# Ledger of designs, part 16: VHH binders against Dermatopontin (DPT)

Target 1, 183 residues: Dermatopontin (DPT), of Sus scrofa (Pig) (p45846)
Amino acid sequence: QYGDYGYPYQQYHDYSDDGWVNLNRQGFSYQCPHGQVVVAVRSIFNKKEGSDRQWNYACMPTPQSLGEPSECWWEEINRAGMEWYQTCSNNGLVAGFQSRYFESVLDREWQFYCCRYSKRCPYSCWMTTEYPGHYGEEMDMISYNYDYYMRGATTTFSAVERDRQWKFIMCRMTDYDCEFANV
Below, E stands for the ipSAE of ESMFold2; O stands for the ipSAE of OpenDDE; V2 stands for 0.75 times the mean of E and O plus 0.25 times the DockQ between their complexes.

## First folded at step 7 (VHH)

Design k6 (framework vhh_7qbe_3; at its last look DockQ between E and O 0.08; V2 from the best seeds 0.00; counts 0 for: pae E 7.1 > 2, unsure alone 61.2 < 65, SAP .801 > .668, placed apart)
Fold by OpenDDE, look of step 7:
Structure k6 (fold): chain B 183 residues (1-183), chain A 120 residues (1-120)
Amino acid sequence: as target 1 above (183 residues)
Amino acid sequence: QLQLVESGGGLVQAGGSLRLSCTASGFTYAMGWFRQGPGKEREFVASISGSGGSTYYADSVKGRFTISRDNAKNTLYLQMNSLKSEDTAVYYCAKRITIFGVTIEYFDYWGKGTRVTVSS
């Protein structure tokens, strides 16, 4: 099930090898190739394997109008068992994820890998629907509007279901340098 | 990173044929052809999967155009038959996006284009 963004692009199934970046209960560090940002997130839940998820990501090149990334960094850790809201600092875009699993809470901690593109500014930001729609379900978020970039996410953890729901923060970016260093 | 170079464009009479080529540095991706006529928006022409097993065409070119590829030569082709004046355009090749095994009609890399002019 893919989100309906109302875009006229048709999709065709062309199945290819699509590996997960992690095994259950294991940490991972995923980074997009240079000049690319995360545009899709896929995940499956396994209750038997520590109520954990396997993750996969897809990246796309940023348009030439954004130029090359000026700097990239890892954001602060978001601790397991906690809800959090975070966007990339310094108007950065999400270009990767790092995570470690914690048996004590049956949850993961998370870090964003962020990349800044000159002095471009985000605008027209919105939050996606919840992914997964229900705890325990497969998660499949694909941004079909590639004028929007992932700036961050908010997530909730259910101590009962031992799972997380995500909302991704999506923003447009200016095609010019703005005066705001951190919107 | 990915470089696309179109060739094969030129002047051709209506009803004639022309074969376009596109060379790509990375040729495992699904690829496609677009065109942009004078005063018109860029439009989809045809696409082909990475393996070449699946092809898609715009309605306006179905039965007349054939997209193909030679992965060994890193070359994408567009055979254009029964050309019409309305086929006059700059033709672009592009890389098609595939996300989690789903190919969508979005393209992220473009060549510089090759001009095709069909005279009446």
Scores: ipSAE 0.041, ipTM 0.422, lowest interface PAE 2.8, mean pLDDT 87
Fold by ESMFold2, look of step 7:
Structure k6 (fold): chain B 183 residues (1-183), chain A 120 residues (1-120)
Amino acid sequence: as target 1 above (183 residues)
Amino acid sequence: QLQLVESGGGLVQAGGSLRLSCTASGFTYAMGWFRQGPGKEREFVASISGSGGSTYYADSVKGRFTISRDNAKNTLYLQMNSLKSEDTAVYYCAKRITIFGVTIEYFDYWGKGTRVTVSS
C-alpha cells in the first residue's frame, strides 16, 4: 500500500499563535512578506498591564491573477485618541500595521502598510461587524472569503473602557485592467 | 508552491453526469469545490476532510453530487449526477487551512477552474 510508507505530513499552519508582535504599550511595526496581504487580525486585552492590547497578524499570498505588488507604502497616520476611518490610498491592500502608544491619551496611533496591485481596482466593498463585539474582549477577525481583501478600517475609541472596536473594510479586486486611482 | 489543476468539464445535457478532477501537490489538507455561474458570485459546492472521512454539501447539490479523494494520487473528485441548467458554472477546487491554530475553511488557493455547461 503506497500510502502506508509514512506519507509526508505537510500542513499549512500559522505559527503566530504564540507570536504577539508587541508587549503591552510597546510600539510595533508589522509587514507581511512580499506579495502577501493581511487576512487575519488577533488581539487580546490586558487590564493588568495598563489596559492595552497585544496584536497578532496572519498573511497569505495574493492570487496569481493579481501579480506582484507594484509599490508599497505606510499610509498617513491615524492619531491616538480619535475615532477614524481610513482605506489605503491608490487602490492599495492592507499588508501590515504600525502602532505606538501614547500615555497622554491612553491610546495608540495607527498606520496601515499598503501595497498596490497595478491595473486592479477594488469593488463590492463591505464592512465587517465590530471586533471585539464588546470592549475588553479578545478579537479574532479572519477573512473567511478568499475573494475579499482588506482595504482599511474604521475604529471607535472609548476613553472609559480604554479600548477600541474595529470594523474592517473588505473589497473584491477586478480581474480585468482598471485605470481608476482610488475606488 | 501549491498548484491546483481542475479538469473534466464540458457540455452535457440536463439529467446527465460529469466527473470533475483536481490534482494538487501536498494533498493532506481538507479540500473543497466551489463554482461561479455567469454573472453570479462564487458559491460553495462541497468539501471533504483531509482523511476523506467527513463530507459536506451545499443544499442545492445534496443527493446529486458526491465529493471524494484519492490521497495516493493527490486527486480530488466531484461526481455530478442529475445535472440541471442551474449547475452551469466554472468549477474550482480549493484547500482548507489553519489560521491562529484554528482549523477553518479558508479557501485561498484556487485553480484556473473547469467549465461545465448544462444544456436543456
Scores: ipSAE 0.017, ipTM 0.308, lowest interface PAE 7.1, mean pLDDT 79
ESMFold2 (binder alone), look of step 7: mean pLDDT 77; pTM 0.780

## First folded at step 8 (VHH; framework vhh_7xy4_2)

Design m1 (from k1 with F110W D111G; at its last look DockQ between E and O 0.25; V2 from the best seeds 0.00; counts 0 for: pae E 2.7 > 2, SAP .756 > .668)
Fold by OpenDDE, look of step 8:
Structure m1 (fold): chain B 183 residues (1-183), chain A 123 residues (1-123)
Amino acid sequence: as target 1 above (183 residues)
Amino acid sequence: QLQLVESGGGLVQPGGSLRLSCAASGFTFSSDAMAWVRQPHGKGLEYIATISGSGGDTYYSDSVKGRFTISRDNAKNTLYLQMNSLKPEDTAMYYCAKRITIFGVTIEYWGYKGQGTQVTVSS
């Protein structure tokens, strides 16, 4: 649907000082500015530091056609050591993350910060591929199609590798209010 | 409240010229590269030109190179596209798009394009 842009640009990833929101083994709480949603997630894994990850996020403003967020809230916690699937309730969009590290399982619990935009409804949802591609690898997920919004995620946890892989749930949102709630 | 508003389109004969404008608001215009894209009827979006924040660097697709000129006036928060030697195949809806950098990767943020301006080249 979209043409290729011809500008020759080589992608360079520098993870040394990328403004991580957390230190290893420490909790964090990240929220996008008002009217913005998460569009990118970056992470590096450190086996020596408790098999933990540092995280960074990027937010972008939602289109004007989507309007202003009508409500924002924290979702229920997803427990450490467990695999989980979760989307924002009430057709919300992911606008933040908070997490706490648990030494006992060498894993983190997770909680979404979600924002609802009027009564818009998701459609044409899909799941991304696994991030990272392999346990222990660096994670770099960027949504290049900004017609799609992050609605949630599903993760798998390896008890052997003590790491998680993520699939993000991406959806389009209607340009009108629908009668469906919490789709 | 990022907003892009395209204007300047119209009907023109082959070989004619048009100058498109894009009024930008809701962000620091001068800090970001900008692009023009177009969408012919029934087809997908096509990238055609990019300009750096300062205006010092420009890039063009092969389809418009030598005929189109992208420029900007940062004092007016306005992007321009001078289109010369227009051809029927240039007929399309034209949009301006913001280029953004995420984690060191520069991309066109096409989702912020405006309503577009229609350019029709016909005898």
Scores: ipSAE 0.251, ipTM 0.588, lowest interface PAE 1.6, mean pLDDT 88
Fold by ESMFold2, look of step 8:
Parts: C-alpha cells; structure tokens; sequence
Structure m1 (fold): chain B 183 residues (1-183), chain A 123 residues (1-123)
C-alpha cells in the first residue's frame, strides 16, 4: 500500500509513514522510550485544518553519567487559549508531550512528560529563539549538542494568526552529585 | 545500550604524539559516520575530524590538517585519532561522536561514556 508512490518504503507498519504523531484536530500522547529525552520537535501548521499543527518528536538516550530516571510523571495541564510558561518540576527533563485540541477556541491544551534524574541538577539554563520564527511557518527545533536538555517551554499566542510560537528552556545537568538533588 | 568510550589521552610535550581510541557498542558501527570533537577548558566544542562509515572519506579542520589522522577499524568497532606534532593549543578534552539522522537532518551524537579523554600538551 505504501509502495512506489514516490515515497520510499521505511517501515513494516506503513500506515503512519507521514512521520506525524497526530492528525489535525486530534489529541495525542507521546513518550520517549524509557531512559530517553526529547531532543527534537517538528511541526507544520494547517490554517485550513482548524488553525492547528501536526507534531513529531525525536528522542535520544541520556549519557550514562546521568544514570537512570528515578521517577516520571505528567505535569499539570496548560489550558488552551492561554499563554504560559512551564518547566518540569523537581528538576525533571522533558521526555514527552500530550495535547488535546478544542474546536471552540481553535487551540490546544498541553502537558509535558517529565523524568527526574536523582542527584543531578540543572545549571547554565537558556531559552531558545522562537519556534517557528514567524507564525504559521514550519518549525524544526533540534538540540545538536547533548550537553543541553529540555526542561520546559514558554509559548505565546496570536489571536490574529491563531498560532503559537514556542521557546524551549534548555539546561545542562551536573555530572556530579549535587546537594540540591540529594534531598 | 549505545556506548562510546574514549581513551589514550595524557600529558605530552610539544611536538609529541598520541593515539586516541573510541570503543563503540550498541549500534551498527560500520553504518555510521564518526567524528572527533574537542573542548578546550572553558570553551565551546570544536569538530576536528570526520570519517565516513566505510572509512573511505575523511575531512579535517584547518587547525589539525596535516597533523592528525582519523581512522576506523570496523571489525573491532573502534575509531582512532593519531595526533602528531602536538601543540599547546591542542590541549583539550577529546570526545568521539557518531552521526544520526532526525527528521531528515543529520546530527552528530556525542558519547560521554567515560567522560572523554584529556590531552594536555605542555612542558
């Protein structure tokens, strides 16, 4: 079915070969495999499909020095129609996203999936530029250096464009036991 | 699990030589382009040499061209960096990295397994 239509055959379960975790207007829940964190976010905007976005994510294993995650959880919901700022509580790293679309407001609510790495603390935090750079554009945020981990995001909303720009909060994590994480 | 372990660093005098090794496991080593990167203390990462999966294509930064040689042994899953004519400016932590593709974009992935290998060039 997903043969020679100008698209290469990529996987034996071909019904998801567009690479997106959601259809327009559809809710989704995405988690990295255990021991992995989100390192890339891709999205396209569809004005005519409810002023909504399709999303995809990529994950990579954390370094051995970070150890295994000790606890993972879904953070509190960030409601549709609002601009917000959120980081994973308890020094967690972002390892997933879930979202639900609401036709009445043409927008989504959001949650992060967060994982804690005991005895490791964030430091040297910074915020990315806007993704997308302009409302309505495709976005590709890729962390090219695994020294930095996603801690969360802030987002702004345009009522005129019915779209969001995102800035991701990126931090290093200590490679030694920190007093903050030991309590 | 994916693992990259650097070794072979140490203290050398200017003009000396060292050979670094990177032992790889948890992936198909021969399929992936590999790189050596370095980080001088308090500075950003510098990509200094790359090699294709087959070993047939190599590229070097201007700072090391003619002095360093990247190579690989795909039967042993090992990447090498032969460093000759070492200078104080080569003092850094050295890491190996592999290429992966995400969303059609190639990125180099660093393994900090073993936390790199320190090279110090001083008298």
Amino acid sequence: as target 1 above (183 residues)
Amino acid sequence: QLQLVESGGGLVQPGGSLRLSCAASGFTFSSDAMAWVRQPHGKGLEYIATISGSGGDTYYSDSVKGRFTISRDNAKNTLYLQMNSLKPEDTAMYYCAKRITIFGVTIEYWGYKGQGTQVTVSS
Scores: ipSAE 0.279, ipTM 0.548, lowest interface PAE 2.7, mean pLDDT 82
ESMFold2 (binder alone), look of step 8: mean pLDDT 78; pTM 0.780

Design m2 (from k1 with S30D S31D D32Y E108D F110W D111G; at its last look DockQ between E and O 0.42; V2 from the best seeds 0.00; counts 0 for: pae E 3.9 > 2, SAP .8 > .668)
Fold by OpenDDE, look of step 8:
Structure m2 (fold): chain B 183 residues (1-183), chain A 123 residues (1-123)
Amino acid sequence: as target 1 above (183 residues)
Amino acid sequence: QLQLVESGGGLVQPGGSLRLSCAASGFTFDDYAMAWVRQPHGKGLEYIATISGSGGDTYYSDSVKGRFTISRDNAKNTLYLQMNSLKPEDTAMYYCAKRITIFGVTIDYWGYKGQGTQVTVSS
């Protein structure tokens, strides 16, 4: 886990099947409430159900200093079976996910829902470690540093394991409007 | 939107006292545990105190235990930190922080903080 500022930390995991946004082999569309962005992603893998994953997301309000979202949109689709790298256009932040399962490749396509906050710009960007750590494992990515926002992700797909590993792209956002190029 | 505004900092001599305040808005204040953290110049954040949503339970780091008191007024959506017997090593930017619950599980960490208030202890 990243973003450790020296706070006392204790986590009690609930591994119940409740709260998942999808069933295996089914598509889903998840959007954060207005003014919120994705701060956590959980997933479990099921080999018997088409080597597919169930997903769950958590959103948190952005700080007042960031202001209200000025616009939101769906990004271009990332195709199943392929590795991809994508960040939100126009310096947007990830505020949702859309996905469809493809039986032919036992994989999913993905689409980001992005929200722009005025003309704020990303900086000090970095990529998280791989989630899950190993193919077939449960993944539990939680951002503990809310000065950083999810801008996008990159994934690798294993044709052998029929599973994906994810790295999330995390950035700070300026407290003023600027004209930085997209990350 | 969520907002935390710290105040009450300043310059004080060793052995002196200060009372910090944190005005909270944009969420149901009494539903969440709150904390005070501090960051000395050039150093990382340090946790110093926590109080439950109801105010019935408090916890302190060893560095401030016996000297600092965390409290809250839920009717005013305000968090307080009474600092007594201040030492030069207490010099730092002080922040109030909100507890975060994710995926319906108990997670004891703090993600949201304000702009902070500077406390300087010097003779």
Scores: ipSAE 0.196, ipTM 0.554, lowest interface PAE 1.6, mean pLDDT 87
Fold by ESMFold2, look of step 8:
Structure m2 (fold): chain B 183 residues (1-183), chain A 123 residues (1-123)
Amino acid sequence: as target 1 above (183 residues)
Amino acid sequence: QLQLVESGGGLVQPGGSLRLSCAASGFTFDDYAMAWVRQPHGKGLEYIATISGSGGDTYYSDSVKGRFTISRDNAKNTLYLQMNSLKPEDTAMYYCAKRITIFGVTIDYWGYKGQGTQVTVSS
């Protein structure tokens, strides 16, 4: 009777960690534990600290149908100062982030940590709404649906606000071997 | 790796009873709260019951309170739902879920990425 996916709040245990993976202006490298993928991205904006952001991430194990990752790698770099669009190559899923800050442009370059799941293919892809909703705001992107996986992201950059809005690219993955010609 | 397998569903008369089981693997079972949810055909998901990792705290929706009992056996990595006084309105696909928190928000990992178990209450 309550709105979509209402939570019975008083019965929940809060297991979240409120730490950040980076200090402002500092580079970082974050990888999910083995066999896990990124399911949430949190960030806070600090105008007075170089117009930069601190980040945190959450990971979940992939479901049984996806199996074990066969290969993981750092994807090609996305340069600071530009808007970009990138997905993990070779049908990979995002399992981490790596970033460096550049004081000269008040912006960051980015790489995804990508993991491939053999014989599983992405499909039914869509993009999230923008995160944050307005430049300079805190963001919490959480994937509520277990059968969608982060494949990458696109960003827009505001030279006035010195901040980025992100849209994450989310896809389903097949639960059957996609190597067969007639499936 | 992570797996939740529901079983114990079936066809039952109104007023009857069923016991559902959920076998869990691929995670440290007793570290997580668990839930049962159901989906009547063509309708949205309904939360039924939750239980803390230790088993000490339970919650029931008003639609099942007093008729259903959630329990767990942490030694066997198994979650249970005892359903008594079943009504036709209880007819649905039943799923177990692992409860997690991400940034202070609770998310349920639903076993229907596996299969669920069908309960049908009909005369």
Scores: ipSAE 0.178, ipTM 0.501, lowest interface PAE 3.9, mean pLDDT 83
ESMFold2 (binder alone), look of step 8: mean pLDDT 81; pTM 0.814

Design m3 (from k1 with F110W; at its last look DockQ between E and O 0.24; V2 from the best seeds 0.00; counts 0 for: pae E 5.2 > 2, SAP .756 > .668)
Fold by OpenDDE, look of step 8:
Structure m3 (fold): chain B 183 residues (1-183), chain A 123 residues (1-123)
Amino acid sequence: as target 1 above (183 residues)
Amino acid sequence: QLQLVESGGGLVQPGGSLRLSCAASGFTFSSDAMAWVRQPHGKGLEYIATISGSGGDTYYSDSVKGRFTISRDNAKNTLYLQMNSLKPEDTAMYYCAKRITIFGVTIEYWDYKGQGTQVTVSS
């Protein structure tokens, strides 16, 4: 079964030709189509518009060997102004994002949408380098190895630059069901 | 529900010809470049040909250049591979694969392939 929890905000559609999912200073909710996971993240920073970012995502179908998602859910919220580390619970894969902007801290809170695929387990996990490379820069993270899946992320927030750097947690998934609920 | 279904394989003598087909569904076929790859028994996947979405551009590996022709019919959502002058070393499982463009970057994603069609070239 699929669980769903949304922000009490309307989902924003594409606001640009590039398919940005949000306007600066506005919240958004993005979900991959069923059976797809996030494989790319793009963002541009705007200092004048509240030191905020517009975001775009790309999704890809999971391999047939992984099967259909068994359940999807929204994870707990990561608060604005704070650094955080989070992976999808229950060995889920990132299949969407929700975010809300907070003027008080010039930052966003974040929430992962996760999908679990049977009882597959992650392994050979690693963290990407920082995205963006420097605060204020555009970020363009594309997973070129689709054997790896986004399990989560960790971010650092600069109170000076009022921006975040992201490291994405990428893992392989077993081709069999494992005995572990969470790895 | 992306799906690719290869067909047309079989047994053929050296010097013979085969025409493979790939029926595509679950995506806008005409918008994406497509490729043929093959996997000899016990070996890895080998890229052999690519065609642009419109069909205007084609690329071939050196191993098949001059012998194979990749084409497509976007109205039928079908990819083709005309194989002439077949050699024993062309024996392999043949797959059609989808090329993906993400944020302007073209990626050859081999996992988006069908069940394959076996081509065996033997006397």
Scores: ipSAE 0.134, ipTM 0.541, lowest interface PAE 2.1, mean pLDDT 87
Fold by ESMFold2, look of step 8:
Structure m3 (fold): chain B 183 residues (1-183), chain A 123 residues (1-123)
Amino acid sequence: as target 1 above (183 residues)
Amino acid sequence: QLQLVESGGGLVQPGGSLRLSCAASGFTFSSDAMAWVRQPHGKGLEYIATISGSGGDTYYSDSVKGRFTISRDNAKNTLYLQMNSLKPEDTAMYYCAKRITIFGVTIEYWDYKGQGTQVTVSS
């Protein structure tokens, strides 16, 4: 599907990918391959199928300067029906998502799969705009800069729309070992 | 661990030649398109050449067309840039990159925190 016949990448868009990790109402567990981190999140919303979303993710290898992941884990659960804010503990980077749907609240609980890269620390953190921009819309969040890594997210839940808006927390990582185990 | 290591730069007089190499590891090299990019000191990034995974298709920016040749050796996991008829405006840090398409958008990976390889064209 790679259309690199010598053209700049801005001339090619393919939105026909069927690689959704879940069906509506279906729980899922997604992990990037070892040594890779999440760089893109895509989702579609279906009000009539439990006010739920199908998700897709993309991963890229981390650069050599960041080293290999020293440990990976599933972060603490963020319960359905609540607003939440979470970053990976231990200066981890997001390398996956796990989620289960609950009919009682028409919503999902969430966990990040997090990987720590040696003793590197996040810095210069910022949050993205809302994804989706309005409840019920399709979302495509793609990292535009090699220098930033996903550390976590904050969400708001609308009881009326039965949907969430996400802001992803993006940070640079030091290219040296730092003193702090978690920032 | 994905790794791209550039080499072969140096100081050369105008009209001279250099051959850059990029040693790749940590991915299936032959399945990915590769590119060379450059960044003059204090200036913006310029994409200069691209080659398909098989090596059958190439693209060159107008600034280097006819002077530079991109190639690859998939058996050695190595990308090359033959640079001929070098000009002072070719002076820059050169990096190799791999290209990946995500959700219909092409994204290039290159390690801008890596060394790159410096090309300096001056008499």
Scores: ipSAE 0.045, ipTM 0.421, lowest interface PAE 5.2, mean pLDDT 82
ESMFold2 (binder alone), look of step 8: mean pLDDT 78; pTM 0.783

Design m4 (from k1 with S30D S31D D32Y V105T; at its last look DockQ between E and O 0.08; V2 from the best seeds 0.00; counts 0 for: pae E 9.0 > 2, SAP .709 > .668, placed apart)
Fold by ESMFold2, look of step 8:
Structure m4 (fold): chain B 183 residues (1-183), chain A 123 residues (1-123)
Amino acid sequence: as target 1 above (183 residues)
Amino acid sequence: QLQLVESGGGLVQPGGSLRLSCAASGFTFDDYAMAWVRQPHGKGLEYIATISGSGGDTYYSDSVKGRFTISRDNAKNTLYLQMNSLKPEDTAMYYCAKRITIFGTTIEYFDYKGQGTQVTVSS
């Protein structure tokens, strides 16, 4: 368990038409509406104003064949200043993100909001390319095939650039009831 | 359940014609732009034609412009591709796709879901 070292979570709209969920260095908590999952992640980097990113997310309803989510939860925290790999436990799909900024390391901690579809299991998983492709660039990861669902991510951190690259873990979900987890 | 079902493919000689159909269900068809995309065996997808929800605006890639015509019948929830003057390089699996809007109207992508229909042009 971890204490709170950061600023409070909030969602904001700036002068951008895209509706960023945070200001630079601001903590945030974003959840898709019930029955929806994250299908897009957009981010811009601001090196001159503290080496942080603003984020935005898009959600879409899961297909009827996947059913209703049986439960949703925030996954275990991924600490600031560390590289990490995480998928949602219990066959969960990513339906949100939560993050706090820490000035001491100029980096963020992260949590996924996960929703379980207990009748279905992930399979045929793969990882995206790096987002952004180079540190400091805008990233715009969009799933254009809704038969794949985000299960989690891995990140790498550059101390020189004070930025992260992400690879998202994408899986299909079975069209039959399944009793095992497989990523 | 959203479904897109392609049909009308087949084997044809160079210079021939084919008409592809895509039956759509599970959404309000005329609210969405539609597209045809193709994938030659072992190669990447090519977006070749798009049509607005009303049918009033069309776009074609340079590779098919003047030879292919996209159309739709909103009363029948059906998208069409008329392919004339077919060439061996048109050989591919053809898919229809529905427009998906991400981040409101800022980012648009076409989602393909059907099994596709094979078009083979050989002499």
Scores: ipSAE 0.012, ipTM 0.256, lowest interface PAE 9.0, mean pLDDT 80
Fold by OpenDDE, look of step 8:
Structure m4 (fold): chain B 183 residues (1-183), chain A 123 residues (1-123)
Amino acid sequence: as target 1 above (183 residues)
Amino acid sequence: QLQLVESGGGLVQPGGSLRLSCAASGFTFDDYAMAWVRQPHGKGLEYIATISGSGGDTYYSDSVKGRFTISRDNAKNTLYLQMNSLKPEDTAMYYCAKRITIFGTTIEYFDYKGQGTQVTVSS
């Protein structure tokens, strides 16, 4: 896709290692194909390589009832070393990720790529369990409920383990345009 | 490139029958299990039937078991759903779905590129 990229990095795919979108200590930019949103996230931790993670993503098409995405954009950056909570603005859905690694804190900053579908609104939102279950473990989150979409995430960073745990914010979307907006 | 096109829906009286078709393209059809799902108006998607790539194995939800039959013609890249003894509660938009593998996990993927086919059961 075309758009305003917050990072000047080109995505690197390591197809020899389960198709990771990045190498350790390297930034990456991942976007779903047009009309698709993120439905799965996989990650592996490497203590030796700067306590960093390699990431992989999977996307799926949105239902016809949502129509075509009306606009897509990059959200504000979530800084490395800090815990954060963020959902796509303007009732958008997560359709990609950008990230950059910082040696000084052995952590990454993150940026969501979001797509809005007309003026549909989220409802019945919930947070997933923590991924990974424990610091240093492999992360494997797959959404099996096609009625729910990823709206954002919240993460905690351990200065001791030099790793992050993630909870994903999942929401239903209205089948009609609404007038209210969510953060 | 992947495309699923449903057809065969319509208005039918309770106790009647319909046969849905799904034309598949953009992938090797017989390599994948296929499924039918439906969405009543104002409700979520419901899985109703699945068939293996070869067609040798079929699975049904309790709501349609004994009434619906899923089948496929791999030579024609077409999935079918024979619906007998239709009830008003079967009224919904019907979609075909393709099974996919994500990160080594096999899941039923609902392709939303198609328009679906509306089935309405009413006296």
Scores: ipSAE 0.063, ipTM 0.472, lowest interface PAE 2.6, mean pLDDT 87
ESMFold2 (binder alone), look of step 8: mean pLDDT 80; pTM 0.807

